# Designs tried in a protein design chat: VH-VL binders against Protein ULTRAPETALA 1 (ULT1). Part 6

Target 1, 237 residues: Protein ULTRAPETALA 1 (ULT1), of Arabidopsis thaliana (Mouse-ear cress) (q8gza8)
Amino acid sequence: MANNEGEMQCGSMLFKQEELQEMSGVNVGGDYVEVMCGCTSHRYGDAVARLRVFPTGDLEITCECTPGCDEDKLTPAAFEKHSGRETARKWKNNVWVIIGGEKVPLSKTVLLKYYNESSKKCSRSNRSQGAKVCHRDEFVGCNDCGKERRFRLRSRDECRLHHNAMGDPNWKCSDFPYDKITCEEEEERGSRKVYRGCTRSPSCKGCTSCVCFGCELCRFSECTCQTCVDFTSNVKA

## First folded at step 18 (VH-VL; from Y3 with heavy chain T31D)

Design Z1
Fold by OpenDDE, look of step 18:
Structure Z1 (fold): chain C 237 residues (1-237), chain A 122 residues (1-122), chain B 107 residues (1-107)
Amino acid sequence: as target 1 above (237 residues)
Amino acid sequence: QITLKESGPTLVKPTQTLTLTCTFSGFSLSDRGVGVSWIRQPPGKALEWLALIYWDDDKYNNPSLKSRLTVTKDTSKNQVVLTMTNMDPVDTATYYCAHLYESDSGYYFDYWGQGTLVTVSS
Amino acid sequence: DIQMTQSPSSLSTSVGDRVTITCRASQGIENYLAWYQQKPGKAPKLLIYAASTLQSGVASRFSGSGSGTDFTFTISSLQPEDVATYFCQQYDHYPYTFGQGTKLEIK
């Protein structure tokens, strides 16, 4: 039983020190490299953030645009949108890092190395290796105010809540069990509504641990819906 | 090889809703950096961008038609659906779906469907 | 919206001739410009992206240049199979917008 302990490449091995030496805000984590990044809006100015680069090709941005900004683990595209950039989606060029005191687009840095490699592999390997789809938060519209409210799908209970909400044609903000959400609360900005979803394919190898998607509304494996039961049984096969 | 195909009604009555489906192969909307866009072309006229949807469910509509357009994706079926309400004879056009590719220089339409002619007539 | 103005609207040239089409944007779009070829009854085909980058599998006789507001598409030596309508398209801002097209014919 060969313990293929995938050698977690230490963040220190991701880039040469020489490659990072002139970059501002460099922090080497256990499995990532972090740098200072930003995005410029003509209207709002510079939004400053921290970019984490992972060996998997994942990019995560923690926004520091304003004190109290709670935006964490944004995709570069989401961060670009969050910054109020007026142009079309092109975060590789719009998101910059500071190198030698100058703003340099990500596309002109080595930081996209793993991202680009992973994207090429996905284009090739979508034949074989089921991309681990990360399930993120979902949204349900309030019947009273029409606002979409975030459901976190991090636990079975949360998944059940979402499922129940989706099943309730009269669901409203006040029905949210954990947070005293009222219809008076502002809706989350579109940039915060970005989520990654499962393909919901029974053949998805990456989703063997996924919650039930058989009925499209179901978010937990204990759903008694026949479609969900069938879906779950097929995924286990 | 990337392929896209538009399907739906070829004849729509005025005020009715058009629903078109783009079925594609050679890529997945679960793939990072992928998108699908809708473009139309009236007979003998220029191309008009309608809407797009990205792999992360980010969506954009042409503001001139924003209230009439809805774009959705079904990743499991490799489909993107365009809905356009309140159709008018002026909306008669060949409707295309296209693959969006993420380059270092933004998103452009590298592959197109063959298009489907939609006629709006009484 | 960014307006894309192509010129000329139509062109008739001889085989082997150099063809030049221009596209002007109403505002600066850097190099976020694509050129498409559309043959009669067919879908557009991407030829050039990023103003000057040739799409894979496209003939080398096609080229693009320009940045900011003024762009040029060139066919170095026109071939019979190049009879088509050509479109520029900006993808710098939403909504994406196309030029009016240039119909290219052979004399």
Scores: ipSAE 0.856, ipTM 0.943, lowest interface PAE 0.5, mean pLDDT 87
Fold by ESMFold2, look of step 18:
Structure Z1 (fold): chain C 237 residues (1-237), chain A 122 residues (1-122), chain B 107 residues (1-107)
Amino acid sequence: as target 1 above (237 residues)
Amino acid sequence: QITLKESGPTLVKPTQTLTLTCTFSGFSLSDRGVGVSWIRQPPGKALEWLALIYWDDDKYNNPSLKSRLTVTKDTSKNQVVLTMTNMDPVDTATYYCAHLYESDSGYYFDYWGQGTLVTVSS
Amino acid sequence: DIQMTQSPSSLSTSVGDRVTITCRASQGIENYLAWYQQKPGKAPKLLIYAASTLQSGVASRFSGSGSGTDFTFTISSLQPEDVATYFCQQYDHYPYTFGQGTKLEIK
C-alpha cells in the first residue's frame, strides 16, 4: 500500500495568506477555500455566489438563491450561463472575485491553480506518458447486458456519479451520464480498457470501487452504503 | 499529439441531410475543459463558424443557420458528429473540425483537421 | 453578430518587407482575438491568440497588438514561406466570426 508522497491538503494549506489577501468573502474550510464570486450580465447585472476551490481541482459555485441546498451546486460554466451573460462561454474570464474592492476575473487570480494543474495532468492519461496523478478510471457493468462503461473520476461530481452507479443494483447502459447510449452500443475494446489515473491499491475493497485507502476523492459524507460509512469512521482517528 | 480528421459524404443533393464525423486522438471529450467545433469555408470565401460542443455536453450553434445544425458526441469512439439538414448549393464548402481548450487566455481553435469538401448539387 | 473588417483584402510585397494587416471589430471584444494563417489547400493554423500572444512553435517574426475594436498583425520581415491568406477571428461572442482574409503574395 505504499504510494508516492503527495501532499494531502486542507483548506489552510491551499493558498498562502498573502495570496488571499484583500479577497472578499474568504472562508477557509476543512478541504476547501471559499470566496465570494460573481458574473455580470448586461440584462440582469451582477449574479453573486460563493466559489469553493478544492485541492482536487474541483470548483463548486453555490448561489444565494437556494440557501442550504447542496443540489444547487454549479460548475463555473453553469454559473456563467445561469447569470445570463451574453458573451461566449469563457467562465475563467467572466466569473470574477473581488480583490481590493475591484472585480478580477478568475483567470487573473491564483484560484485556478488546482483546476489548471488537475486538468493538464489528467488530459495526458489518454495517450500521454506523463504521471498518473488523478483518480483511476473505473468501469461499471450494466445489469441488463453486462457491458462495462468507463467512468472518469476527476471531480467530486464524477466520483459521485460512479459511486451512485456502483451502488445501484438496477444500473443499466441507459443510465450512463456522459453520453446517451443503450445496450446496443458496443463495449469498449479490451485493449482500450486502460485504467488511467492513480494505481488502485491491491487491498482496496472499498464501496463499489469508489472507496480506496488513501484516495480522498472517494470519501462522500452523503453516501449511505455500509462500506463507505465504515471507511469514513475508520479514518477519523 | 492532438489530431482531428473529418469524414462523411463529399457529394449530397439539395434538401438532403449532411452528416459529418470528426474523429480525433490525443484528447477525450470526457476531459475537463475540452471542446470541439465545426467551421466551414465556401470556395474562395471567408470561414464561417457552425457549432461547438464541450466535454460537459454544452452546445452552441451559429444562429444564422437556426435549427439546421445538430452536434453530438460519442466519447467512447472519440467522435463528434455534425448533422446539417436541408442542404442547398450555397452550403458547398470545405468543412473543418477543430479542438479548443478552456484556457486562461481564452477559447480559440488551436488544432484543426485537414477538412473535407462537401459539394451540394443535383 | 460582431463583424470583423480586415484590411487590406490583398497585399503584394517583397521578401524582407514589413507587413501590416489590420482587423476592426464592430464592437468591443477586449483582447479576445486570434490570427490564423491558411496556406493554399491547407487547414488554418493558429498564429496568435489573446490579440498579442504568440502560439507555441510560431516564428517570432509574427506579432499582434490591439485591444477593444482595433487590432494589428505584423510580419516583421516577410519570408517566402509566408505566402498565405491571413485572417482574424473574434471569440468574445457567439457566433464566433472571422475576417474576410488578407491574401499575401510576393512580388
Scores: ipSAE 0.501, ipTM 0.755, lowest interface PAE 1.5, mean pLDDT 79
Fold by OpenDDE, last read:
Structure Z1 (fold): chain C 237 residues (1-237), chain A 122 residues (1-122), chain B 107 residues (1-107)
Amino acid sequence: as target 1 above (237 residues)
Amino acid sequence: QITLKESGPTLVKPTQTLTLTCTFSGFSLSDRGVGVSWIRQPPGKALEWLALIYWDDDKYNNPSLKSRLTVTKDTSKNQVVLTMTNMDPVDTATYYCAHLYESDSGYYFDYWGQGTLVTVSS
Amino acid sequence: DIQMTQSPSSLSTSVGDRVTITCRASQGIENYLAWYQQKPGKAPKLLIYAASTLQSGVASRFSGSGSGTDFTFTISSLQPEDVATYFCQQYDHYPYTFGQGTKLEIK
C-alpha cells in the first residue's frame, strides 16, 4: 500500500480555487500558478503568453506570441516591451489575463498579491520582521559542458536536487530528474541569471532573506554529508 | 524616508560633457519596481523629462536628446549617473533626479531631489 | 510627443477662493496624469496622481478630475501657502511631458 502522500503542491495554496476558476489557462504547478496572459499592441496586435506567479512575488512570463518565440522567463515589463506595446512602462495595466472571457489587467486581479507584498517588504526592510527564509535560486555547473544550470530551492525536493548536485563532482545536465536538460541547450543569459527568486528583489545576489545556511528544507537527516550531519546533530541538541 | 540629491559641476563650457550624479537613500535600485528619473527645468520655463532607469536596468531617454544622454546606475552606491554630451547654453537649467514610484497606473515622480543649477557658458 | 496645454498660464486670486486649472492632452492619456506643485526655488512636489488620486500627506483642498484629454486641478479654498507654479504631467507615453505651468498668485 504505497502511501501516496500527495505532494501538497505548494502552488495550490497560492490562490483559492474560487479566485482562479474563471481564469483561462490555469495550471497549478509545484510552487507556482500559471495562467494565460497577454499584451496588446496597437501595431502588432495581441501577444499571448503564460504567466507564472510565485509565492515569492516573482512573476515569469513565457511568450507564445509567434511560433518559435524563444522568450522565456520574462518579467512582465520585459514582456510588455517584447509585445511592442507603444505606451510607457505600465505592465500592471497593459498585461492582461482572461477572466470570464474578458481581458482583465493584472492590476485588477488577485495575481499581484504576492508581488505587491514583496515590494512592500522591500520598503519596510528596517523592521526585523521574521522574514521567512526563502532560498534563492542557485546555479550548478555541468561537468560535461561547463554550463550553469538553475536550481530552484522552493521545495524540499528541489533543495534535495540541488544538494545532491552540489555534492556530486561529476554532476551533469542529464542528471536532472524531471527536466530533460541536455548539454545542447543554451545556457541562461547573464541577465536572466540575476533573477534568483528573492522575495525582496528578483535581482538579489544574496540577502538575509534568501541566503540559507541550513534549514529543515535543505538539510536531510538521511544524508551523510558533513553539513547535514552537523545540522542534524545541532538540532537534536 | 526617501531622499535624493543631485551632485556635479554647476558650470560647464559649451561642447563639454555634463556628468551629474543622483545619490539617494530610503530605497534601493535592487528593489523591485523602483526607478530613478532625470528632469530639467530652464529658468522660468517648464519641466522637461530627460531620462529614466529602472531597477532591472531598463532605461529610456527623451528622443529629442537621445543621442546626447546616457543614464547608468550603481546599485551598490545608491547612485544614478546622467551624462549629457555637447552642452549648449540652451541646456542651462536646474537638473532634478526623482524617484519613480510603481503604481497600478504606471510610474510617477513621488520624491524629488532639490535640484542642481547647471550653467553652460563660455 | 504628447503635448500638454495648461490654462491659464497665470492666475491671481484671493485667499479662500476656488482655483481651477485645466490641462489638455493632445491625445487620450486615460488617467495617466499627475499634478505637481512647485514653490519658488524648490523642487516640484507631487499632489495628485492617476488624474484624481490625492498623494499621501497632501491637503484635502487639492483635487483632480478628468480622463482622456481634459483634466482639471482644483483648490477648493486657496491658502497663502498655495502660492506656487502648478504643472500637469502625462506618464502614458514616452517621452513624459509636462504642461507649461500655471503660476498662482494671491491678490
Scores: ipSAE 0.882, ipTM 0.955, lowest interface PAE 0.5, mean pLDDT 89
Fold by ESMFold2, fold request of step 24:
Structure Z1 (fold): chain C 237 residues (1-237), chain A 122 residues (1-122), chain B 107 residues (1-107)
Amino acid sequence: as target 1 above (237 residues)
Amino acid sequence: QITLKESGPTLVKPTQTLTLTCTFSGFSLSDRGVGVSWIRQPPGKALEWLALIYWDDDKYNNPSLKSRLTVTKDTSKNQVVLTMTNMDPVDTATYYCAHLYESDSGYYFDYWGQGTLVTVSS
Amino acid sequence: DIQMTQSPSSLSTSVGDRVTITCRASQGIENYLAWYQQKPGKAPKLLIYAASTLQSGVASRFSGSGSGTDFTFTISSLQPEDVATYFCQQYDHYPYTFGQGTKLEIK
């Protein structure tokens, strides 16, 4: 992937095996750890879901009754509300995981380690950006019609697709790599373009730069464009 | 470090809409885990919780006033705005805004503004 | 709504005395209870949260105990600067609700 400055953190490095022992539904992903979680209301019983823990401190919950795609992800607070729990917002205490067959609140687990570290770094300084950032969505304009199309920059392959599109001076809607579209397809509403896919919140900091400079996900050793060559050569200078 | 200050009209007429602004420093509403709440205290009476907005734009209103209250935030200005419709003399009170952080034991109001007296008359 | 009932409504006592104030919730609230001090013309000040945890910077003569429905606030040795109204607040359920207050005076 990239050199040490651009290396993505592996999910298996987030927690020691002993820390996850006896937790139900543990699944180690590329840059997250996933576990089964839930929240209980007297009226509806247990709502069951999957919690993803990221090194950035982000927490994402996918409900069992929703699609597994990124667009359906909930914050822990939204999941608590979704469950119909009767009490005030206290998701650290009301969202549970199963350890040794017993419900254990998140506040009593190691799973909040990165969230709590990120909360302590919530300041006006650039140091609050110290963890590996989630790359925000970007837009590429059609050379024929001027409509903008959303590119997801969540993986190296997706970043490559965006990089290639930005390098094509004649890029058109028909070149869109995710779907077969033309200039006839409706452009996304302007109010929705503010949301860059980092979270459901418009306040997401995300990656602030996304081409060959300033974003580790955009460094491609095979790319011969002068900007990428200059960036790769200058990172160690 | 953390300070909050309420601003807005101190006198309103019955049926008018009250708009109060909480301006704060020492934290940002873009910071994970923060919230701002509105609480009022009628003269000589107990405190009454009104509304709460979190950094992630999650909002909660006192059900007894739900249709009258709107709370919004402007992160770039470090402000939270309370709008309360159809004011009545019974709404005469000192209005406070208060800060809170997420904690393992829930959420409580650790820093308060100085308060602003709003009188609803004639 | 969860009603919070404080006792007594007012209390007069001497410097150095032990002060005890009680708060009863109309239903169980676990330990999601805070105690505040309010001096005339001033905003409330948080003293205790989670029923028994002292807020940072608060004098050690203040303490709290209890869980469920019955809670107690104590000043171990009353000081002149402790003249104020004290009230409890539950944060287990919305709406958050406050006790009516206990006015503390020195004889």
Scores: ipSAE 0.597, ipTM 0.817, lowest interface PAE 1.3, mean pLDDT 79

